# VHH binders against o87940, part 1

No score or structure here was measured in a lab: all are predicted.

Target 1, 227 residues: o87940
Amino acid sequence: MQATKTGNASTVFVVDDEASVRDSLTWLLNSISLDVRTFESAKDFLDADISCTHGCVVLDVRMQNVSGLQLQQALSERGFKLPIIFLSAYGDAQMGAQAVKKGAFDFLQKPYRNQDLLDAVNAALALNREMADKQNEKQKHLDLLATLSQREMEILDKVVAGSSSKEIAKLLGISYKTVEAHRGRIISKLGLKSTGDLMHFVMRGSSHCSDCGRQPLPGSSPCRPAA
Structure headers, positions and changes below count from the first letter of each chain, unless a header shows other numbers; Kabat numbers aren't used for antibody chains.
F, E and O are the ipSAE of ESMFold2-Fast, ESMFold2 and OpenDDE, as the mean of both directions, binder to target and target to binder. V2 is 0.75 times the mean of E and O plus 0.25 times the DockQ between their complexes.
[cut] stands for letters that were removed.

## First folded at step 1 (VHH; framework vhh_7sr4_2)

Design c02
Fold by ESMFold2-Fast, scan of step 1:
Structure c02 (fold): chain B 227 residues (1-227), chain A 120 residues (1-120)
Amino acid sequence: as target 1 above (227 residues)
Amino acid sequence: EVKLVESGGGLVQPGGSLRLSCAASGSIFSINAMGWYRQTPGKQRDLVADITSGGSTKYGDSVKGRFTISRDNTKNTVYLQMNSLKPEDTAVYYCAAELYSGWRYTEDYWGQGTQVTVSS
């Protein structure tokens, strides 16, 4: 069964002001059964509001109205996280280095081999799926923690800090048996089997917080409905 | 689950100062960022300032240099120090907390809003 928010399909978004390039890339990517959606300009891409989809972006560094680097900056400011692959003419090596430094997935210089583009796209889609899976795993972890009562959270904090059940009982003014009962409920709510599993669960969730980064607040996220 | 309690709003003279506070309680493990938005009648909510759990800050262009956001992670509280207040700063100020709920989706927690009025 699928979650309401999670789709199975990935899309390759192609942004290029030359119709012949969009057509060639569409043909190439469709030849390996990848779904493609094309845009003539950076503005058309931004207006389409695709931040909630899965996939990757193939983007030219030179466009008539807005450069690909300017589009990358605008997407970054919106909190957009799909992998970006830049395509450029020879002579744009400095722009390519700048794009990668700013977080682009890859940079391919024309003339590139079709296989190099396909490899880059497949790698970008694999990374996007891996990042989405990690984000979903982190969110499930946070959702499980959110099921804990105030008292259960207090006990979990003390357990994580290395306190024994006897020490927790003394600190909170409750019986040892009550602490053990709460520990059992915490383990059960988190879908775990032992106290050792509990420590491992908490440690894994904490390491995923490096991916939290700077996110838009409520009402400003690209994926949120209009206020 | 998560409750936001705001304080510090009121009436001040132009050039005055106010300090807003917002305390979060409940399932605190899930809070990614906290901040302040403001809304005037007939306009969308605009970002005033936000702060992540790691301390990174962002400000709305109209308030840079005048307002300072800070966070006390031990108290799960966010503060907004507002200096050199102007009549244009008159608005309802909302505390917000961001809970990340899946890929590119946020679950919103909002305070009730506090009125800030800057007038003579």
Scores: ipSAE 0.000, ipTM 0.222, lowest interface PAE 13.2, mean pLDDT 75

